# VH-VL binders against q8ixk2r445to577: the designs that were tried, part 227

Target 1, 133 residues: q8ixk2r445to577
Amino acid sequence: FFGMLQNKGLTDYCFDYNPPDENQIVGHQVILYLCHGMGQNQFFEYTSQKEIRYNTHQPEGCIAVEAGMDTLIMHLCEETAPENQKFILQEDGSLFHEQSKKCVQAARKESSDSFVPLLRDCTNSDHQKWFFK
Key: E = the ipSAE of ESMFold2; O = the ipSAE of OpenDDE; V2 = 0.75 times the mean of E and O plus 0.25 times the DockQ between their complexes.

## First folded at step 10 (VH-VL)

Design Q36 (framework fv_recaticimab)
Fold by ESMFold2-Fast, scan of step 10:
Structure Q36 (fold): chain C 133 residues (1-133), chain A 120 residues (1-120), chain B 112 residues (1-112)
Amino acid sequence: as target 1 above (133 residues)
Amino acid sequence: QVQLVQSGAEVKKPGASVKVSCKASGYTFTGYYMHWVRQAPGQGLEWMGYISPNTGNTKYHQNFQDRVTMTRDTSISTAYMELSRLRSDDTAVYYCARVPYSGSYPFDYWGQGTTVTVSS
Amino acid sequence: DIVMSQSPSSLSASVGDRVTITCQSSQSVLYNYNNKNYLAWYQQKPGKSPKLLIYWASTRESGVPDRFSGSGSGTDFTLTISSLQPEDFATYYCQQYYSYRTFGQGTKLEIK
């Protein structure tokens, strides 16, 4: 699958990544922004290795979760995907991070009207359901 | 060329509803958010809310949440803003405005405005 | 809401003058991941819709004369009009697009 990764509960919000420098894409947090339908910084690819790849800039980035953290950050993709970069897109639309046994949820950033994807205990909430547009 | 063409002026009594239209042309209607902004005579600009033409989802400013309804018809590339239970202080020019790359950019194209007068 | 405050509310100037208008936001509109300020300036003439002049605090919209310039970062922003022309007498608004949309109260630029 590829395209804009949109949330079912926050139906106007999509995964978004806008790195400060095209050559320094590593280490910054993935965010949620209003879906604009134009791809670019909202264009992601879900691969057969269960990666969520960001192909807009070079080198290619892969979404990862660092041990003990609940935020999604951008890492460099590897030839063989490490466990912290694997997300299982399930039939019901949930994105399950098997290494942590948690699901990706659209969540409000504290003291802000902004939203970010965070790792949370899995529920049947529409805020944890995602689809490619 | 991009154009946003709004419906004509309206005169309403207090308690009535008004529905303003905004017809888009020259771009892919479903690829951009449509926002509504009003301006009372001699006053500044006030953001009311937006609609995603693609999904139909809306976000309204708290001040309008209980009285405003935004809709769209993708078959004719037209967005609508309906304001109910009108008061005299709703007298204003109502604008539709487009946002390219929604949530990340300013209003690059505006409709010409629709004057709504609420008087007894 | 992010509150936008403009000053002055009005000013009188002559053709050829350099004019500055300031805008302050109640919280930062600088987005740390892309290092951009989500701030725009609009010009509105009587009976007309607003026209986008500047976005990202300092980027001029296509077709806008170079006498218009924007500066600032975070919470403090300035619009400068060098060598004022007759067609520049209008009301100017700053706007944040960091969290939804809010506008300053406007600055009316009048002929002296």
Scores: ipSAE 0.006, ipTM 0.547, lowest interface PAE 12.9, mean pLDDT 85

Design Q37 (framework fv_recaticimab)
Fold by ESMFold2-Fast, scan of step 10:
Structure Q37 (fold): chain C 133 residues (1-133), chain A 120 residues (1-120), chain B 112 residues (1-112)
Amino acid sequence: as target 1 above (133 residues)
Amino acid sequence: QVQLVQSGAEVKKPGASVKVSCKASGYTFTGYYMHWVRQAPGQGLEWMGYISPNTGNTKYHQNFQDRVTMTRDTSISTAYMELSRLRSDDTAVYYCARVYYSGSYPFDYWGQGTTVTVSS
Amino acid sequence: DIVMSQSPSSLSASVGDRVTITCQSSQSVLYNYNNKNYLAWYQQKPGKSPKLLIYWASTRESGVPDRFSGSGSGTDFTLTISSLQPEDFATYYCQQYYSYRTFGQGTKLEIK
């Protein structure tokens, strides 16, 4: 599975990574932005190692969540995926982060009108359902 | 055995386009990114961009974004690099080189190179 | 771009000599989460494609003689050939693969 990773509840929004500096891809937050259908900053791949890879950079970025945090941050992909980079994409579209035992939810970023994916307690909300386009 | 075999030398006029091929064998083509690197006569190595044979996704260095197109054909395990609006300073040897997909690796295998000469 | 600077640009040596080539990056290529330096060294002989010698700053590629060694971390790196052999006369390049790919300008190793 690869393409634009879109939210079922926030229907016009896709995973997006627009690093401030292409030479410093690590450590910045993954955002949600209007789906544009052109790939680029919105092109991701879900792998058999349960990674969500950002295919626009080389070496590839892999979405991670640091211990105790709820934001999705870009890290570099490794040959053996570390636990903080593993997400189970379930048949119902839930994206479950194994290490924290939480689900990825589309949420409004505090103090702004923008949206971001955040870890939240798992619910049957459409804001926690994702699919590739 | 892993091999990357490139197309033969080309001589082009300024303003023309050139399309170089790189045929992979001896490994799973979709398991490795394919990068393109060029080297002008007597000069160093310059990275141009890459393509994922698996997804078709590409990323080009800003110096080439307006003139380069990278594609692949998975049915024949071949990657292509097309450079348009050629200038005399595009005269170089063009290499394809693979990068392991599941881990960040350097260029472990290179094609033999394709000499492109741009002259009037 | 991450800029890679090599020194010297050329070096003359005799068979049996110990040769040292240095490489500096404009920003750190050390990834703090895995403690690896995304730095490689290549050898290129006239008319041939580059050949990978060292990766992760100090890991020798399979088949590369043990007289080749790499060291350094962060922004400063060194390639050492402990006892130069006739087949080692070539141009050597360092390369970062932390963010895309950039190469040093090369060091040409010539017979003295």
Scores: ipSAE 0.615, ipTM 0.882, lowest interface PAE 2.0, mean pLDDT 92

Design Q38 (framework fv_recaticimab)
Fold by ESMFold2-Fast, scan of step 10:
Structure Q38 (fold): chain C 133 residues (1-133), chain A 120 residues (1-120), chain B 112 residues (1-112)
Amino acid sequence: as target 1 above (133 residues)
Amino acid sequence: QVQLVQSGAEVKKPGASVKVSCKASGYTFTGYYMHWVRQAPGQGLEWMGYISPNTGNTKYHQNFQDRVTMTRDTSISTAYMELSRLRSDDTAVYYCARVLYSGSYPFDYWGQGTTVTVSS
Amino acid sequence: DIVMSQSPSSLSASVGDRVTITCQSSQSVLYNYNNKNYLAWYQQKPGKSPKLLIYWASTRESGVPDRFSGSGSGTDFTLTISSLQPEDFATYYCQQYYSYRTFGQGTKLEIK
């Protein structure tokens, strides 16, 4: 799968990665933003290694969650995907983060009107359902 | 030259449907969302929804969701807005307006408007 | 919906006056990641479609005279016309494009 990764509950929001410094592609939080349908900063690829890759720039970025954290951040992709970069996109649309045993949920960023994907206990909420557009 | 040219004025009876067209020229039709905004006489602007000419996906404001259908025909760079089960309070000028696809942007170009009058 | 509130609803002014119109949003339209306010101002003359004047709260659209300026951040925004000209008598609308699109109720600028 590849394309814009859209939320079923927060219907017009997509995974988005747009760091302020384009020469430093890693270390920033993945956000949710209004889906624009053009790809670019919202274009992601779901790989056979269960990675969510950001391929718009060189080097390629892979979404990861650090131990004990609930935020999705951009790391460098590795030849063999580490456990913190593996997400199972399930048939029901859930994005299951294998290492933490939690699901990706669309949520409001603290003290802000912005939205971000966060790890939460898995539920049947539409805010935890994702699909490639 | 960027232009959005809308169809002519319509007079309809309550209960009828109206379909307004918006023909785009001077730019890549699939590179911009097409939004619809209406304005009742003496009132402000009311956003109705949009369509992605690229994907065909639509989003309607909940006030119109049960009566509005937005479509497009990429072969003739034209977007359509059909409003059904018309009421007298649907009397308004209906505008199409474009939004750049590469993010959320303001309405930089608007159609000239189509006056729809609903009366018996 | 993000609700946009404009004040005043109408304003009478003379050519050469400094005019200020305000706009408040029910929630912030500042995008923290790119530090931009998703707020625009439009001018509408009778019988015409709206015309974009200002976007990103303070950026003038090409061809818009320098007397028009926008300011503000988050939830509070202002449109200023520094020296009103005859062609500026119109209705002005603020609009957020952070989450879908909503407009203020408009401010009608009338000749005094």
Scores: ipSAE 0.006, ipTM 0.537, lowest interface PAE 13.6, mean pLDDT 85

Design Q39 (framework fv_recaticimab)
Fold by ESMFold2-Fast, scan of step 10:
Structure Q39 (fold): chain C 133 residues (1-133), chain A 120 residues (1-120), chain B 112 residues (1-112)
Amino acid sequence: as target 1 above (133 residues)
Amino acid sequence: QVQLVQSGAEVKKPGASVKVSCKASGYTFTGYYMHWVRQAPGQGLEWMGYISPNTGNTKYHQNFQDRVTMTRDTSISTAYMELSRLRSDDTAVYYCARVHYSGSYPFDYWGQGTTVTVSS
Amino acid sequence: DIVMSQSPSSLSASVGDRVTITCQSSQSVLYNYNNKNYLAWYQQKPGKSPKLLIYWASTRESGVPDRFSGSGSGTDFTLTISSLQPEDFATYYCQQYYSYRTFGQGTKLEIK
């Protein structure tokens, strides 16, 4: 699958990555923003290595979760995907980060009315259900 | 064996558009990104952008994003680069070059180049 | 853009000479998570497409003679040809592939 990665519970919001410096994409947090349907900073690809690739940069960015953290941040994709970059997109739409045993949930960002994807205990909430559009 | 074969030389007038093709063979077309690089006479190499043959997604260098369109046809393993509103300084050899899907590799195979001359 | 600068712009040498070409990037191209430098070197002969010589700053591409070697890390890189051969007279380009793709302006290696 590839396209805009949209949330079922927080309808109208998609994975979004718009780093302050496009020449330094590593280490910044992935956010959620209103789906615009044009790809660009919202275009992601789910790969056979269970990666979520940011398809607008070259080399491609791969979403990762660093040890002890619950935020999704951008790393560079590697020839062999490291475990912290592997997510299982399940049939029910849940996005499972196997290394931490947690699920990606749409959540409100502190200090603003903005939204971000965060790792949380897995539930059957629509806020943890994702699909490519 | 891996080959990237480009279309033949073009002579265009200022204001016209040109569409260059790059036909891939000897490997899985959708497993490699296709980049475009140009070289003006006696000058260095200038990166223009790329396309993912698998998804169709593109990214263009800001100097070209207003005038370039990259597309592909997976049924014939061919990538295309169209440059519009041509100027004299667009006179160059245009190359396609592949990059493994992991995105971490340099250009291991290049097309032979297509000479585009813009002259009134 | 990450700007790549090469030195010298041209170099005259004789067969059998040791030659060095340098390349600097405006930002580090070392990726700390895998400890790799996203830096390549290409050779281009007149009327031909560029040919990959070195990648990851120091890894020689298959089929490239061992007289070619790359070194450096971060922002400063060197290509060395230990004993120049007649077929080595060409233009050499460094390229970063850390963020998109940018090339140095090239170094033309000429017969002395």
Scores: ipSAE 0.633, ipTM 0.887, lowest interface PAE 2.0, mean pLDDT 92

Design Q4 (framework fv_recaticimab; at its last look DockQ between E and O 0.84; V2 from the best seeds 0.00; counts 0 for: pae E 3.2 > 2)
Fold by ESMFold2-Fast, scan of step 10:
Structure Q4 (fold): chain C 133 residues (1-133), chain A 120 residues (1-120), chain B 112 residues (1-112)
Amino acid sequence: as target 1 above (133 residues)
Amino acid sequence: QVQLVQSGAEVKKPGASVKVSCKASGYTFTGYYMHWVRQAPGQGLEWMGYISPNAGNTKYHQNFQDRVTMTRDTSISTAYMELSRLRSDDTAVYYCARVRYSGSYPFDYWGQGTTVTVSS
Amino acid sequence: DIVMSQSPSSLSASVGDRVTITCQSSQSVLYNYNNKNYLAWYQQKPGKSPKLLIYWASTRESGVPDRFSGSGSGTDFTLTISSLQPEDFATYYCQQYYSYRTFGQGTKLEIK
């Protein structure tokens, strides 16, 4: 699957990566933003290695969650995906981060009117359901 | 045996467009990104951009984004690079080169190059 | 762009000589999570496509003679040819692949 990765509950929002410097994509937080339908910074691919790739950069970016954190940040993809970059996209649309045993949820950014994907205990909430458009 | 075979040399006038092809064989075409690099006579190598043959997404260097279009046809394992509004300083050898999809690697295989001459 | 600078621009040498070419990047190309330097070296002979020699700063591509070696980390890199052979006279380029792709200006290795 590849395209814009959209939330079922927060209906108009898609995964978005807007790094401050396109020559340094590593370490910044993945956000949610209004889906614009043009790919680019909202174009992601779910791979057979269970990665969520950001293909608008070379080398590809891969979404990761560092130990003890709940935010999704951008790393570089590697030949063999490290465990912190593996997400299981389930049939019901949930994104399960296997290393932490948590699910990706659309959430409001702390002290902001912006939205971000965060790791949370898995529930059957539509805010934890994702699909490619 | 991996092979990238490019189209033949072209001579163009300023203002024209040129479309160079790169036909891949010996590997799974959709498993590798295809990049384009050019080299002006006696000069170094200049990266132009890439296309994902699988997804079709492209990214161009800012110096070319207003004039370059990269496409592919997966049914014939061929990538294309079209450069419009040609100038005399676009005279160069244009190369296609593949990059492994599984992670970032350098250009392991290159096409033989297509000479494009732009003169009045 | 990450700017790549090579030194020298040209070098005259004799068969059997040890040759060193250097490359500097305007910012680090070392990825701290895997400790790999996203740096490659290519050889280009007149009228031919570039040929990959070294990647990950020090890993030799299959089929490349062991007289070619790469070293360095972060922003400073070196390509060494321990004992020049006649077929080694060519132009050598370093290339970063940490963010997109940029090349050094090249070092022309010519016969003395």
Scores: ipSAE 0.755, ipTM 0.903, lowest interface PAE 1.1, mean pLDDT 92
Fold by OpenDDE, look of step 11:
Structure Q4 (fold): chain C 133 residues (1-133), chain A 120 residues (1-120), chain B 112 residues (1-112)
Amino acid sequence: as target 1 above (133 residues)
Amino acid sequence: QVQLVQSGAEVKKPGASVKVSCKASGYTFTGYYMHWVRQAPGQGLEWMGYISPNAGNTKYHQNFQDRVTMTRDTSISTAYMELSRLRSDDTAVYYCARVRYSGSYPFDYWGQGTTVTVSS
Amino acid sequence: DIVMSQSPSSLSASVGDRVTITCQSSQSVLYNYNNKNYLAWYQQKPGKSPKLLIYWASTRESGVPDRFSGSGSGTDFTLTISSLQPEDFATYYCQQYYSYRTFGQGTKLEIK
């Protein structure tokens, strides 16, 4: 699966990553932005290693959840996916983070008009449903 | 048993285009990134860009962004690099190079190189 | 781009000599989460494709003789040939693969 990773509940919003420095893609937060399909910053790939890869960069970036955090942060992909980079995109559209046992939910960023994907307790909310487009 | 076999030498006029092929064997073609590197006579190695294994998305160095096109034919495990609007300083040996595993490693296998000569 | 600078550009040595080539990156190529340096060394002989020697700054590629060693971290790296052999005369390149790919300008190792 690859392309734009779009939220069902937050209509027309997709995973978006645009690091301020193209030569330093590690450590920044993945956000949600209107799906536009025009740039590489909304192109992701879900792999057999259960990674969500940002492959518009080499080496590829992989979305990770750092200890104690509920945000999705870009790391580098590794030969063997670390536990904090493993997600299960389930048939019902839920995106489950294995290590935290949380689901990725589209949410409003605190004190902002922006949106971000955050780890939350798993529910049947459409805001926790995702699909590739 | 991994091999990358490139197409033969090319002689082109300025303004023309050249398309170099790189046929891969001995491994799963769609599992590995393919990069392209060139080397002008007596000069060093210059990275040109890459094509991803599954989606086939590309990234080019800014020096080639408007002139290079990298493609692939997975049915015959072949990568292609096309360079247009050729000029004399494009004269070089062009290499395809495989990245070990999934993008996080250096180039473990190289094609034999394709000499492209641009002259009037 | 991450710029790679090698030193020296060329050097002459004799068989049996200890040879050292240095490479400096314009920014760190150390990934803090796995503590690996995304730095490789290649050997290239005339008319041939480059050959991978070292990756992760200090790991020898399979089949590479023990006399080749890599060291360094962050921005400063070194390739060492402990006892130069006749087949070692070639051009050597460092390469960062922390962000895309960039090569050093090369070091030509010639017979004295």
Scores: ipSAE 0.883, ipTM 0.946, lowest interface PAE 0.5, mean pLDDT 95
Fold by ESMFold2, look of step 11:
Structure Q4 (fold): chain C 133 residues (1-133), chain A 120 residues (1-120), chain B 112 residues (1-112)
Amino acid sequence: as target 1 above (133 residues)
Amino acid sequence: QVQLVQSGAEVKKPGASVKVSCKASGYTFTGYYMHWVRQAPGQGLEWMGYISPNAGNTKYHQNFQDRVTMTRDTSISTAYMELSRLRSDDTAVYYCARVRYSGSYPFDYWGQGTTVTVSS
Amino acid sequence: DIVMSQSPSSLSASVGDRVTITCQSSQSVLYNYNNKNYLAWYQQKPGKSPKLLIYWASTRESGVPDRFSGSGSGTDFTLTISSLQPEDFATYYCQQYYSYRTFGQGTKLEIK
């Protein structure tokens, strides 16, 4: 799968990554932004290694969650996917993070009108359902 | 045996376009990026950009952004680089080079190069 | 762009000599999470395509003679040829691949 990774509950919002420096893509948070399909900030690939890849950089970025954290941040992809970069897109649309045993949820960033994907306990919420377009 | 075979030398006038081909064999074409690098006479290597043959997405260096187009035809395992509005300082050898999809590696195989000469 | 600077621009040496070529990047190419330096060295002979010698700063590509070695970390890197052979006459380039690809300007090695 590749394309825009959209949220079912937060209608028309997609994973988006726009690092302030093209030469320093590591360590910044993935956000949610209105889906537009223009440019490369919303182009992601789900791989057979269970990675969510940001393919508009060489080497590729891979979404990770560092131990003890709930934020999705950009790391570099590696030949064998590290455990903190493995996500399962379930049949019900939930996006499960294997290492933490939590699901990705669309959430409002605290004290803000902006949205981000965060790890939360898995529920049936449509804010935890995702699909590629 | 991995091999990248490029199209033959070209002579062009200023303002024209050139399209260089790079035919891949000996590996799964869609499993690797294709990059383009050029080298003017007596000069160093200059990275131009890449295409992902699987997804078709590209990234071009700013110096070429408005004049270069990189494409591919996966049915014949061939990548293309087209440079338009040629100037005399575009005279160079143009190379294709591959990188596996885990972009943790440098260029392991290069084409033989295509000489493009831009003159009146 | 990450700028790569090589030194010297050219050098002349005798067969059997030990030579070193240095390369400096404008920012670190060390990826802290895997502790690898995303730096490569290439050899290019006149009329030929570049040939990969070293990657991850110090790993020799298959088939490259033992006399070639790479060292360094972060922003400062060195290619060493421990016993120069006649076939080593070439231009040598460093390249970072931490963020896209940028080459050093090259070092021309002539055998006396």
Scores: ipSAE 0.403, ipTM 0.805, lowest interface PAE 3.2, mean pLDDT 90
ESMFold2 (binder alone), look of step 11: mean pLDDT 92; pTM 0.942

Design Q40 (framework fv_recaticimab)
Fold by ESMFold2-Fast, scan of step 10:
Structure Q40 (fold): chain C 133 residues (1-133), chain A 120 residues (1-120), chain B 112 residues (1-112)
Amino acid sequence: as target 1 above (133 residues)
Amino acid sequence: QVQLVQSGAEVKKPGASVKVSCKASGYTFTGYYMHWVRQAPGQGLEWMGYISPNTGNTKYHQNFQDRVTMTRDTSISTAYMELSRLRSDDTAVYYCARVTYSGSYPFDYWGQGTTVTVSS
Amino acid sequence: DIVMSQSPSSLSASVGDRVTITCQSSQSVLYNYNNKNYLAWYQQKPGKSPKLLIYWASTRESGVPDRFSGSGSGTDFTLTISSLQPEDFATYYCQQYYSYRTFGQGTKLEIK
């Protein structure tokens, strides 16, 4: 699977990565933004190693969640994926972060009208259901 | 065993296009990105961009974005780099070079290079 | 772009000499999560493709003689040839692979 990673509940929004400096992609938060259908900063690949890769950078970016955090941040992909970069895309559309035992949910960023993916306890909410377009 | 074999030398007039090929063998073509790097006579190495043979996704350096197109044909393990609206300062040796899928390594294998001469 | 600067642009040396080439990046190429420097060194002889010598700043590529060594971290890197051989007269390039790919301008190693 590769393409735009869209939310079932927040239907117009896709995973988006737009760091302040495209030459420094590490450490910034992945956001949700209106799906534009053009790939670019919204083009992700789900791999057989359970990674969510940002294809529009070399080395590829790999979405990670640091211990004790609930935000998805961009790391660099490595030859052997660290456990904090592994997500299981389940049959119901849930993205399960294996290391933390939590699910990725579309959520409003605190004190903002913007949206971000965050780790939350797993539920049956459509805001926790994702698919590639 | 790993080989990247490029097409032969080209002589072009200003304003023309050139399409260079790079045929891979000895490894899984879709497991490695293909990058293109050029070198003008007596000058250093200049990175142009890359393509993912697996997804077809491309990223070009801003200096080439409006003139370069990178494609691939997975059925024959071949990558292509087309540069349009050629200028005399595009005279260079053009190399393809592979990178591991994660991008976590430098260029471990290079093609032999294709000399492109642009002259009136 | 991450800009790579090499010094010197050229140097003359004799067989048996110890040679040092330096490379500086405009921003750090050290990845703090794996503690690796995304920096490589290449050798290029006239009419030939570049050949990878060193990656991760200090790891020698298979088949590269042990007289070649790399050192440094973050923004400052060095390639050392401990006892120059006739086949080592070439142009040397440093390259960052932390964000896309950029090369230093090269150091031409000439026979005295």
Scores: ipSAE 0.708, ipTM 0.894, lowest interface PAE 1.2, mean pLDDT 92

Design Q41 (framework fv_recaticimab)
Fold by ESMFold2-Fast, scan of step 10:
Structure Q41 (fold): chain C 133 residues (1-133), chain A 120 residues (1-120), chain B 112 residues (1-112)
Amino acid sequence: as target 1 above (133 residues)
Amino acid sequence: QVQLVQSGAEVKKPGASVKVSCKASGYTFTGYYMHWVRQAPGQGLEWMGYISPNTGNTKYHQNFQDRVTMTRDTSISTAYMELSRLRSDDTAVYYCARVDYSGSYPFDYWGQGTTVTVSS
Amino acid sequence: DIVMSQSPSSLSASVGDRVTITCQSSQSVLYNYNNKNYLAWYQQKPGKSPKLLIYWASTRESGVPDRFSGSGSGTDFTLTISSLQPEDFATYYCQQYYSYRTFGQGTKLEIK
């Protein structure tokens, strides 16, 4: 699967990665933004290693969650995917982060009209369901 | 044996377009990105962009973004680089080179190069 | 772009000499999570494609003679040829692959 990774509950929003400096690809938070259909910062690929790759950069970025955190952050992809970069995309659209045993949920950023993907306890909420478009 | 075989030399007039091909063999074509690098006579190497043969996704260096188009045909394991509105300073050897998609890697295999000469 | 600067632009040497070429990046190419430097060295002979010699700053590509060695970390890198052979006269390029791809301007190694 590849394309825009869109939320079922927050229907107009897609995974988006737009670092302040293209040379500083690592360490910034993945956000949710209005799906624009132009690819670029919203183009992701789900791989057989259970990675979510940002492949508009070379080398590719891979979404990761650092220990003890609930935010999704961009790391560089590695030859063997580390456990913090593995997400199981389930049939119902849930994105399960196996290392933390939590699911990716579309959530409002505190004191803001902005949205971000966060790790939360798994539920059957449409805000935890994702699909490639 | 891994091979990247490029199309033959081209002579073009200013304003024309050129389309260079790079045929891959000896490996899974969709498992590696294909990058394009050029080298003007007596000068260094300049990265132009890449394509993912698996997804068709492309990224071009800003210097080429408005004139370059990269495509691929997975049925014949061939990547293409088309440069339009040619200028005399586009005279160069154009190389394709692969990158393993599994991680961050340098160019381990290169095509033999295609000489493009732009002159009136 | 991350700018790569090589020194010298050219040098003359004799067979058996020890040769060093340096490369500096405008930004660190060390990825702290895996402790790898995204830096490669290539050899190019006239009329030929570049050939990968070294990657991860110090790892030799298979088939590359052990007289070639790479060192350095972060922003400062060196390629060393410990005992120059006739087939080593070529142009050498450093390249970062931390953010896209940029090359140094090249170092032409000529016979004295």
Scores: ipSAE 0.464, ipTM 0.856, lowest interface PAE 2.9, mean pLDDT 91

